# VH-VL binders against Myosin phosphatase Rho-interacting protein (MPRIP): the designs that were tried, part 3

Target 1, 108 residues: Myosin phosphatase Rho-interacting protein (MPRIP), of Homo sapiens (Human) (q6wcq1r43to150)
Amino acid sequence: KPIYGGWLLLAPDGTDFDNPVHRSRKWQRRFFILYEHGLLRYALDEMPTTLPQGTINMNQCTDVVDGEGRTGQKFSLCILTPEKEHFIRAETKEIVSGWLEMLMVYPR

## First folded at step 4 (VH-VL; framework fv_ofatumumab)

Design s31 (from b2 with heavy chain G53W)
Fold by ESMFold2-Fast, scan of step 4:
Structure s31 (fold): chain C 108 residues (1-108), chain A 120 residues (1-120), chain B 107 residues (1-107)
Amino acid sequence: as target 1 above (108 residues)
Amino acid sequence: EVQLVESGGGLVQPGRSLRLSCAASGFTFSSYSMHWVRQAPGKGLEWVSTISWSGYSTYYADSVKGRFTISRDNAKKSLYLQMNSLRAEDTALYYCAKDYPYDEGYFDYWGQGTTVTVSS
Amino acid sequence: EIVLTQSPATLSLSPGERATLSCRASQSVRSYLAWYQQKPGQAPRLLIYDASNRATGIPARFSGSGSGTDFTLTISSLEPEDFAVYYCQQYDYWPLTFGQGTRLEIK
């Protein structure tokens, strides 16, 4: 059922990148797994016994765009849903490119 | 059992360089972000630098930015701090610290520290 | 940077008494605050993380509370080994910052 997975950095919930102070927030390292039916889940680590921390429903995704302009961080993406924006970041260009390819399947 | 052992401290004159090492054991070193924290004699704790689990992301306190370089060797399970252009205010006990659970920014294990004295 | 202010600077109490230590942040750090204990000649020891979660092996007499800008570490009944310096630390923002410490000393 999982189709893609890896370590990414997640902007903490409630981060407002229009607030200059929030641009200094520490992003959270999470293990992300994308499932074939469009659920993107993240947890503290990749262990099967670790409780998941959250889920992004890619079936509700309206767009996946480059996040650098909004976040100030290289290799970041913004996942747009009607409820909220989700910001993720990779450590390298190759990692973020791989995720972009997988996630771009979902926008309506 | 988790262990962190620092080495490389000593007495050094202002403007010179020193390299600190931290040998890690008892955990999967490559899965954790690692940190250097220092404490000047009779003073409180000051965060110095962080390196991500992969080694690709590094962060520095403004006081050391441009002078210190944090690095790691995951195969050797070792953390390093290259300290250039040392100043009297860099005098401190330098601790190696392990993140918990992986990259949150708080520290569940600390080494014993290695003393750096910058004096003329 | 986020400034953490601990109060009091020194707290003089006797074994068996309750200790209450304060940490205030210059801006909200939500719940991303940890507490450490440091005994003379030793490295710091993690006590509390995420404002209120006790670290593994930490006695139940230690508890943390608070969120946003105001945080408290409570030791319900002091043991002789609890007399030490206590530091708070935030990890919501870069750079990571510590409070200046509260010294808990025998009266």
Scores: ipSAE 0.698, ipTM 0.911, lowest interface PAE 1.0, mean pLDDT 93

Design s32 (from b2 with heavy chain T58I)
Fold by ESMFold2-Fast, scan of step 4:
Structure s32 (fold): chain C 108 residues (1-108), chain A 120 residues (1-120), chain B 107 residues (1-107)
Amino acid sequence: as target 1 above (108 residues)
Amino acid sequence: EVQLVESGGGLVQPGRSLRLSCAASGFTFSSYSMHWVRQAPGKGLEWVSTISGSGYSIYYADSVKGRFTISRDNAKKSLYLQMNSLRAEDTALYYCAKDYPYDEGYFDYWGQGTTVTVSS
Amino acid sequence: EIVLTQSPATLSLSPGERATLSCRASQSVRSYLAWYQQKPGQAPRLLIYDASNRATGIPARFSGSGSGTDFTLTISSLEPEDFAVYYCQQYDYWPLTFGQGTRLEIK
């Protein structure tokens, strides 16, 4: 059951923000849906028939922190899981604030 | 059908300004990033500027930063390029281009272009 | 910025022959590379995106391959309408950049 959704920008897989060249990588605009069971899925668009491109299991999330210092991008968040770091960003402060509120219930 | 129609080009002296327009139809304009790409006579393609569907994310080539301003009016389905402090090296055919599928950075439709000539 | 170098600058062939066009990136762009065709007096036309995906309406004789820094556009059997200038473009990094183009001309 979806509980939150919206367009966000996702840092491309394999982006190393400590590499100066990678800091100029183009982020991917994806539609994100947070489900009641704690899965955060993203896809090319918001259509139900569009196959998801990836999933972040928020039930395994260890922290959600501000990402601006790490990424150099305003309104970005770092979602920490044991598997890897996920970087997302919004186009406005209001959008990122809404997502932070929804995602901050998960860290253990 | 998708259509992009540019206008506003012309002959202008160095230091002057021009405003280019691109009228879009046949797609949900506000959902797509839009781009300006130019081509100098006898040369290749050069990306100039990008604006996201919302208008909040804007990017410029270093050669035009501080002089050109990209903007859009989603209600009018129009894209604009305000060009200030024009230089001879800005002489080119200016294309309006539509992103595909939404904001990936490659272009499935282009307008026919509008010619800008900067000369004394 | 990422520099894309296309080779050869000019390729002279006859209809029915196979054309192979190269695009090399100064750094890996993974698979974020597109190919365009431009005929005199016309806007560019998208042929290939994501290195190997054919755009809608593009004939099967056009194919793209490669990843990282080395990319190829292949036209399996040239038709008269295929003689044009071809550009590659990367979209992995800002700024977006194009190659300088390869002119495919009739022999």
Scores: ipSAE 0.736, ipTM 0.921, lowest interface PAE 1.0, mean pLDDT 93

Design s33 (from b2 with heavy chain T50A)
Fold by ESMFold2-Fast, scan of step 4:
Structure s33 (fold): chain C 108 residues (1-108), chain A 120 residues (1-120), chain B 107 residues (1-107)
Amino acid sequence: as target 1 above (108 residues)
Amino acid sequence: EVQLVESGGGLVQPGRSLRLSCAASGFTFSSYSMHWVRQAPGKGLEWVSAISGSGYSTYYADSVKGRFTISRDNAKKSLYLQMNSLRAEDTALYYCAKDYPYDEGYFDYWGQGTTVTVSS
Amino acid sequence: EIVLTQSPATLSLSPGERATLSCRASQSVRSYLAWYQQKPGQAPRLLIYDASNRATGIPARFSGSGSGTDFTLTISSLEPEDFAVYYCQQYDYWPLTFGQGTRLEIK
């Protein structure tokens, strides 16, 4: 059921990038898995038995845009949903490019 | 089990350079972020620098930014700290510290430390 | 940077007594706070992480509590080997920061 996966950094919930103090928050390293039914889940590690910490419903996604301007961090993406913005970051350009390609098919 | 052994400390004059090393064993080195933490004589702990398991991401305390460079060699299971433009304020015992598996930023194992004294 | 202030600076107690150590953050660090013990001539030892989780091998007499800006480390009944310096550390923000330490000494 998983179609893509890998380690990414996730901005902590409640991070306000317009607040200078929040811009120094430490991002969380999580293993992300994209499932064929459009759920993007993240957990502490890559083990199938590890409980997910959160889920982003890509079927509700309105856009996936470059996040660098908002976050100040290279290789970051903003996933826009009606409920909230999700910010993720990769360690390299190649990793973020792969994720962008997989995520850009939603909602389109 | 897990071991971290620092080396490379010594007595140096202000403005000079020194390279610290940390030899790791007992765990999958490339899977963990590594840190340098220092302690000046009679003072508390001060976080200095961090490097991700892959080596792609590095972080520095403002007091050392632009002067110190953290690096690692995963094949050799070694962590390094290149210290340039040393100041008297850099005098401390330097510890190598292992992050927890999820790069949380707290340290489950520490080395014994290596002493750096910057004096004229 | 986030400043952590520990109090008291020195705590003088006898074996068998209860020790309560405080750590206050300049801004909320949520629950991303750890406690370490350091004995003379030794590297620090992790005691508590995520404010209240005891690290592997740490005796049950050690406990942590608090969230946000106010945190406490409690040692329910002091053993002779517990007299040491204790440091708190936050990991919610870069740079990582430590408190100045509390020295626990024998009366």
Scores: ipSAE 0.602, ipTM 0.893, lowest interface PAE 1.5, mean pLDDT 92

Design s34 (from b2 with heavy chain T50S)
Fold by ESMFold2-Fast, scan of step 4:
Structure s34 (fold): chain C 108 residues (1-108), chain A 120 residues (1-120), chain B 107 residues (1-107)
Amino acid sequence: as target 1 above (108 residues)
Amino acid sequence: EVQLVESGGGLVQPGRSLRLSCAASGFTFSSYSMHWVRQAPGKGLEWVSSISGSGYSTYYADSVKGRFTISRDNAKKSLYLQMNSLRAEDTALYYCAKDYPYDEGYFDYWGQGTTVTVSS
Amino acid sequence: EIVLTQSPATLSLSPGERATLSCRASQSVRSYLAWYQQKPGQAPRLLIYDASNRATGIPARFSGSGSGTDFTLTISSLEPEDFAVYYCQQYDYWPLTFGQGTRLEIK
């Protein structure tokens, strides 16, 4: 069951923010849906039939922190898991604040 | 049928301002990023500026930063380019271009263009 | 910024021949490269996106290949209407950039 959703920008896989060239990479606009059981899925669009492009298991999340210092981008968040850092960003402060509120319940 | 129609071009003196408009139809305008791309006489294509579907994110080529402002009115289905402090090197045919879905940054539809000539 | 270099600058061929156009990026753009066709007095037309995917309505004789820094547009058998200028464009990085173009002309 979906509990939250919206358009966000996702940093491309393999982006190294310590590499000056990678800092100019264009982020990808994806539709994100947070499900009741803690899966955060993203896809090319909001259509129910569109296959998810990726999934972040929030039940494995160790922290959700502000991403601006790492990415140089306003309204960005870093979702930390044992295997990987995921970087997302919103277009407005209000959107990122809403997502932070929903995602912050998972790190324990 | 997707249509993009540019207007507002003309002959203008260096240092003056001009405002370009692009009227869109045939698609859900607010769901797509929009772009301005220019082409100087006899030259190739140069990306000028982009705006997200919401209008919150804007991007500019270094050559126009601080002088040009991209904006949109989703209710009117219109894209704008406010061009200030115009220079001779801004002389070009200016195209309005529609992004492919999801703000990928390549352009599936283009308008016919509007000509801007900056000359004394 | 990412510089795209197209070669040759001009390609002179006859209808029925195969055309091979090159686009080289100064740094890897992965597969985020598009090709456009522009005829005199007309706006550009999208041919290929994501290096190899044909846009809607584009004839099968057009194909794209490559990844990273080296990309190719191939027209398997030229039709009279294919003589035009072709541009590559990358969208992996800001700013968005185009190649300088290859002019395909009738021999």
Scores: ipSAE 0.645, ipTM 0.898, lowest interface PAE 1.2, mean pLDDT 92

Design s35 (from b2 with heavy chain T50Y)
Fold by ESMFold2-Fast, scan of step 4:
Structure s35 (fold): chain C 108 residues (1-108), chain A 120 residues (1-120), chain B 107 residues (1-107)
Amino acid sequence: as target 1 above (108 residues)
Amino acid sequence: EVQLVESGGGLVQPGRSLRLSCAASGFTFSSYSMHWVRQAPGKGLEWVSYISGSGYSTYYADSVKGRFTISRDNAKKSLYLQMNSLRAEDTALYYCAKDYPYDEGYFDYWGQGTTVTVSS
Amino acid sequence: EIVLTQSPATLSLSPGERATLSCRASQSVRSYLAWYQQKPGQAPRLLIYDASNRATGIPARFSGSGSGTDFTLTISSLEPEDFAVYYCQQYDYWPLTFGQGTRLEIK
């Protein structure tokens, strides 16, 4: 079942933060739900019937680190998996701290 | 029904300040990002500023950055634009615009606008 | 910033004809492009979002297509009320930007 949830901003797929133009990309506001089996799901809204736009398998996560240095955005995290880096951002320090606490239990 | 009503426009001298207001109704105001878009007489649309539903995130067009401040009062369902150091090129009809579905950056509803004229 | 260039600046047609309006972006905006209609003295009205999705209440004669840098708004058979100014707008990058507009006028 769901163990944590909330609105976060997700960097669009393919964003290259070393490319100055991509640093201006608009991040996507999505509702994230973390399930006890380690699936992190995100969708357009919080409705249970809304189909997910994507998922991150936290059981494959190798690290969760601060993302501000890479993204230039405060309260951002980088979720490292073997296939790709995922960048998420919260609007407050309190929100990002809560997510960091929940996500940091997964890195292998 | 969704309604957005702007106010606060007027005639003002260069270098002075104005505060625009937008009264929202018919939707859960705090869930939606809001924008200001302006249109100079006889010209096209120019995006001015953005504020997230929570009010914690803001963005500005380069032409207004450092002079304009967007803010909101979710309890009052109101959006504001504080305009300082006004210039002749700020003369425009100012629209309040609602994001859709929540925070994507395109606008399903607009107010009718409030006119700002910056002239000596 | 991303510059959107609309063409033609003015399009003169008669009711019943097909209208094709172009919007070209200086860099790829993927599919993050919207179209608006504006009539004199009125606020803009959303027609299309995500390049091809018709907004609620918009007649089927309006359609959008394209991706990347090249986008088209098509009105299959013009009605008298369709003569207006049309704007494209990208929302892939900050700042958000609009095209300069295409004026659709009666021939």
Scores: ipSAE 0.674, ipTM 0.910, lowest interface PAE 1.2, mean pLDDT 92

Design s36 (from b2 with heavy chain T50E)
Fold by ESMFold2-Fast, scan of step 4:
Structure s36 (fold): chain C 108 residues (1-108), chain A 120 residues (1-120), chain B 107 residues (1-107)
Amino acid sequence: as target 1 above (108 residues)
Amino acid sequence: EVQLVESGGGLVQPGRSLRLSCAASGFTFSSYSMHWVRQAPGKGLEWVSEISGSGYSTYYADSVKGRFTISRDNAKKSLYLQMNSLRAEDTALYYCAKDYPYDEGYFDYWGQGTTVTVSS
Amino acid sequence: EIVLTQSPATLSLSPGERATLSCRASQSVRSYLAWYQQKPGQAPRLLIYDASNRATGIPARFSGSGSGTDFTLTISSLEPEDFAVYYCQQYDYWPLTFGQGTRLEIK
């Protein structure tokens, strides 16, 4: 069952924010849905028939931290998992605040 | 049946202002990022500006930062480019372009363009 | 900014021949590259996106290949309507940038 959803910008896979060139990468606009079972899925758009492009397992999330210092981008968050760091950002402060509230349930 | 129709171009003196418009139809305008791309006479394409579907995010080429402002009116399905402090180097055909699929940065539809000539 | 260099600047061929157009990026753009066709007095037309995906309505004779810094647009057998200017464009980095164009002309 979906519990939260909305458009976010996702840092392209393989982006290294310690590399100055990668800081100018264009982020990808994706529709994110958080489900009761803790999966955060993202897809090209919000249509029910659109297949997901990726999934972040929030049940394995170790931390959700402010991403601005790492990415140089306002309203960005870093979702830390054992396998990978995921960087997302919102277009407004209000949107990122809502997502932070929903995602902060998961870290230990 | 996607259509983009630009207007507002003309002959202007250096240092003056001009506002371009683009009327969109045939798609859900508010879902797509929109762009302005220009082409100087006999030259290639130059990306100018982007605005996100919501209107919250805007991006500009360094050559126009601080002088041009991109905006949109989703209710009217219209895109705008406010051009201030115009220079001879801004002389070009200005295209309105639709992002594909939403905000990837390449363009599936273009308008016919509107000509801006900056001359003394 | 990412510089895209297209070669040759002008390619002179006859209908029925194969055309191969190159686009080289100053740094890797992975597969975030599109190709456009522009005829005199007309707006550009999207041909290829994500380096190799053909846009809707584009004839099968057009194909794209490559990744990283080296990209190719191929027209397998030229039709008279294919003589035009072709531009590559990257969308991996801000600002978005275009190549300078390759003019495909009749020999």
Scores: ipSAE 0.734, ipTM 0.921, lowest interface PAE 0.9, mean pLDDT 93

Design s37 (from b2 with heavy chain Y59W)
Fold by ESMFold2-Fast, scan of step 4:
Structure s37 (fold): chain C 108 residues (1-108), chain A 120 residues (1-120), chain B 107 residues (1-107)
Amino acid sequence: as target 1 above (108 residues)
Amino acid sequence: EVQLVESGGGLVQPGRSLRLSCAASGFTFSSYSMHWVRQAPGKGLEWVSTISGSGYSTWYADSVKGRFTISRDNAKKSLYLQMNSLRAEDTALYYCAKDYPYDEGYFDYWGQGTTVTVSS
Amino acid sequence: EIVLTQSPATLSLSPGERATLSCRASQSVRSYLAWYQQKPGQAPRLLIYDASNRATGIPARFSGSGSGTDFTLTISSLEPEDFAVYYCQQYDYWPLTFGQGTRLEIK
């Protein structure tokens, strides 16, 4: 049931971009899969046997906005949910544009 | 079997350039971040540079930023370090290192190292 | 940058004894810390990653513990081949940084 997938970099949980020290945190390269039921899951790699590390419930997404101003990183997006902000980034403009298109259907 | 074989080291005068190479085998090279780590004679380890599997992202230690350029050729399974404006402080054994599992920033395999001596 | 301070600088012990090596970070690196062993004339060898996970092929006598700023590498009963230099390394922040090393030598 996956509808989209690819490698992205994920900001570590608890990263406070207003804290200068946290802006130097190493982002984690993870394989992201968006499923028909609206769950965006990420894992260490694309192998089916690899344990998923986390999930972002896009059904609860309130907005998807450009993240560059907040993170200082090019090609980054902020996925806003009531619980918290999730920051992802791509290595190229084309990759982030594709993800933005797929994720923008969810905000309410 | 994973193998990393470095070459290109030598004796060079301050201000000159040198290019290091690392030939990789035994793993899907393009899927892994690769690193250069150096060790000055009698001293500890110092991270120099990292390149992502795609080659699109690079990172450098402040001591080498603007002088060194990391690059890779995934078709040739080779990693490079172009070293410009060399200083006496760059004298070290330079290791090529493979990330584990892919791009975490710690190193499961290291090459034998290639020696760079910057001296007049 | 994150500074890693290892202590002691030199640890003198005999085979069969327990070795405890410390690594302290200037700021929390959570659990993103690795340990390496380096013997003279050789490249470093990965021992521990994510603070406590043993790398493939590493003997059970090696164990890692800690989180945040304080980390420990323990060798439960020293073998002759364990006398070497040990380095900790953090990968939570750019730049990647190593400790200055602890030399484990025969008493």
Scores: ipSAE 0.724, ipTM 0.916, lowest interface PAE 1.0, mean pLDDT 93

Design s38 (from b2 with heavy chain Y59F)
Fold by ESMFold2-Fast, scan of step 4:
Structure s38 (fold): chain C 108 residues (1-108), chain A 120 residues (1-120), chain B 107 residues (1-107)
Amino acid sequence: as target 1 above (108 residues)
Amino acid sequence: EVQLVESGGGLVQPGRSLRLSCAASGFTFSSYSMHWVRQAPGKGLEWVSTISGSGYSTFYADSVKGRFTISRDNAKKSLYLQMNSLRAEDTALYYCAKDYPYDEGYFDYWGQGTTVTVSS
Amino acid sequence: EIVLTQSPATLSLSPGERATLSCRASQSVRSYLAWYQQKPGQAPRLLIYDASNRATGIPARFSGSGSGTDFTLTISSLEPEDFAVYYCQQYDYWPLTFGQGTRLEIK
């Protein structure tokens, strides 16, 4: 059922990158798992017993774009859904490239 | 079981350099962000620097940017702070601190600290 | 940077009394606030994280509350070993910042 997984940084809920103060918010390191049914779930760690903290429904994704211009952070992506924008960031170019390849299947 | 042991502190003249070390044991070192926090004599706590578990991300207080470099050696389970261009206001007890649970930014374990005195 | 202001600077109480310590943030830090206890000659000890969660091994007499800009650490009935300096710390924003501390001293 899981098709991809790894550690990423997630911008905290309610972060407004147009607000100069919010641009200094500390991003949260979470373990992300992409499932075959299109749900991208994240949790505090990768332990099987750890409850998920949130879900991004990739089946509703309208676009996945580079996030650096909006966030000021290298290797960040913006996942656009009708309900909100989700910002994730990788620590390396290789990690973000892998995620972009897996997530680009969904936008419609 | 979790232990953090700092070393490398001492008396140095302004403008000189010093390298602090922190030896970690009792946990999976590479999975956790690590931090340096300092405390000037008779004063409160001041966050200095953070390094992610992988070592790819580093963060610094404005007072030390460009002068201090945080690094880690996961194979040796060691954290370092290279302090260049030291100033009198850098005089403090320097603590090594472990993040909890991994990279949240609060600290469940601290070492006993190593003293840095910058004086002419 | 986010400035944390603790009050009072010094609190003089006797064992058995209730202590209430305040921490106010210059801007909302949501619930990303921790409390530490520091005794003379010792490293700080984590008491509370995420504003209200007690760290492992911390006695039930310690409790934290608040969100946004106003936070409180309460010690329901002081024990002799509780007389120490207490620091709040936010981790919602870079740089990470601490309050200036509240010294809890015996009368």
Scores: ipSAE 0.686, ipTM 0.912, lowest interface PAE 1.2, mean pLDDT 93

Design s39 (from b2 with heavy chain Y59D)
Fold by ESMFold2-Fast, scan of step 4:
Structure s39 (fold): chain C 108 residues (1-108), chain A 120 residues (1-120), chain B 107 residues (1-107)
Amino acid sequence: as target 1 above (108 residues)
Amino acid sequence: EVQLVESGGGLVQPGRSLRLSCAASGFTFSSYSMHWVRQAPGKGLEWVSTISGSGYSTDYADSVKGRFTISRDNAKKSLYLQMNSLRAEDTALYYCAKDYPYDEGYFDYWGQGTTVTVSS
Amino acid sequence: EIVLTQSPATLSLSPGERATLSCRASQSVRSYLAWYQQKPGQAPRLLIYDASNRATGIPARFSGSGSGTDFTLTISSLEPEDFAVYYCQQYDYWPLTFGQGTRLEIK
C-alpha cells in the first residue's frame, strides 16, 4: 500500500562526492513511492505499468540526515543503510521537509 | 504534433537587453524541463540554460550567469529568456529545446530558432 | 567541463558509401551521449540517445555505439539527404556540452 509519493532527484549510482568532478554529475529525476511495508521504490514515471528501477529498504535504514554538506546540493538527504548511502534531493525546502518527516519513522 | 516557436530576436546594441519567447504545443508543457541552446554564425551548438517543469530549478552556462534569466509560464505554455548586458559574443541563433521524458538532458524537439545580433 | 572532440572535421563521401563518425570525451560520460543531425537552415534533429538507442522515426541505417570516452555514429549506406553536420552531446555532467561537429559532404 503506497503511503507517500512524489518526484525527487536521485544521485547516480557510483557517485563519489569526495571527487570534485562527480559533484557536477547530473542527478536523475525519478518518481518515488514509499509503501506501508517500508520499501521505498523509484521508477521513471508514476504510471502503474512502469517497472521500478530500484528499491531502498527503509526497514534497514540506520539514519536519514541532511545531505547538503556531503553533496553540495540544497534540499538533499542522505539515507544511510548498512550496504550504502543513498542521496536524494527535492526542488524545494517544503518537499524535502515532507520526505524527511515520512522517512524519519524508520531509523533504528 | 509537438511544436516550439521562438520569437523576440533582433538587432541590439552592446549593453542593452532583449527578451526571447518560445510558444509550445502538442505536449504537456509543465511535465518537461525546457532549454535554450544557441549557435553563433558558422559555429557549433552551445547549451545556455534550463528550467525544470515546475519552474523551481534553473541552471545556466557560466558565460551567461548573472546576465540571463530563464522563466516559464505553464498556463500560457511559454518559455522565456531575459537577456541583460548583451555582448557581441551573445550573437547567435537561439533555439528553444524540449528535454526528453524524465529530464534526461538530451532534446527530442527543437524550435526553428530566433536570431539575436549584438552589434553597434 | 567535459570536452567532446569529433573527428574527422570533414568527411567527403558518395551516396551508397558507409560513414563512420567519431566522438571522444575528455573523461567517461558512461553511456549518456546523444547524436544530432543538422541540415543547412534547419534546427538539429535527434538521431541517437543513450549512445545506441535510435530515436523515433530515425531510419535503420543510422546506428550508434560505444561507451565511456569513445563513441561512434555509423550510417550504413548514405542517402542524398544524409549530407549534413552531425553533433554529439553528453548529458552525464553539468554543463551540458556538444562536440564541434563533423561535416559530411557529398563527393
Scores: ipSAE 0.660, ipTM 0.905, lowest interface PAE 1.2, mean pLDDT 92

Design s4 (from b2 with heavy chain S31N S33A)
Fold by ESMFold2-Fast, scan of step 4:
Structure s4 (fold): chain C 108 residues (1-108), chain A 120 residues (1-120), chain B 107 residues (1-107)
Amino acid sequence: as target 1 above (108 residues)
Amino acid sequence: EVQLVESGGGLVQPGRSLRLSCAASGFTFSNYAMHWVRQAPGKGLEWVSTISGSGYSTYYADSVKGRFTISRDNAKKSLYLQMNSLRAEDTALYYCAKDYPYDEGYFDYWGQGTTVTVSS
Amino acid sequence: EIVLTQSPATLSLSPGERATLSCRASQSVRSYLAWYQQKPGQAPRLLIYDASNRATGIPARFSGSGSGTDFTLTISSLEPEDFAVYYCQQYDYWPLTFGQGTRLEIK
């Protein structure tokens, strides 16, 4: 059922990148798992007993775009859904490229 | 048990360099962000620098940017702080500190500290 | 940077009394606030994280509360070993910052 997974940094909920103060917020390190049915789940760690902190329904995703222009952070992606924007980032180009490839199949 | 042992402190003249080391044991070193926190004599705590578990991300206090470089060697389970262009204001006890899981930014274990004195 | 202001600077109390220490942030840090205890000649010791979670091995008499900008560390009944300096620290924003400390001293 899981088709991809790894550690990523997640922008805290409510972060407004147009607000200079919010741009200094510390991103949260979370373990992300993408499931075949299109749910992207994130949790505090990779343990199977750990409750998820949140879920992004990729079946509702309208676009997945490069996030660097919006966040100022290298290797970041913006996942666009009708309700909100989700910002994630990786520590390397290889990691973010892998995630972009896996997530880009979902946008309508 | 988790242990952090700092070394490399000493008396040094302004403008010179010093390298601090921290030897870690008792945990999977590469899974945790590591920090340097300092304390001037009779003063409070000041965060100096952070390095992610992978070593790819580093962060610095404005007071040390451009002068200090944090690094790590995960194979040797060691953390380093290269201090260049030292100033009297850098005089402090320097602590090595371990992040809690998930790089949260608070410190569950601290070393004993190593003293750096910058004076002429 | 986020400034943390601790009050009072010094608390003079006797063993058995309740201690209440305050930490105020210059802007909301949500619940990303930790408390540390430091005794003379020793490294700091983590007491509380995420504003109210007690760290492993910390006695039940220590409790944390608050959110946003106002936080409190409470020691319900002081033991002799509790007389130390206490620091709050936020980790919601870079740079990471500490309060100036509250010294808890024996009356």
Scores: ipSAE 0.650, ipTM 0.900, lowest interface PAE 1.2, mean pLDDT 92

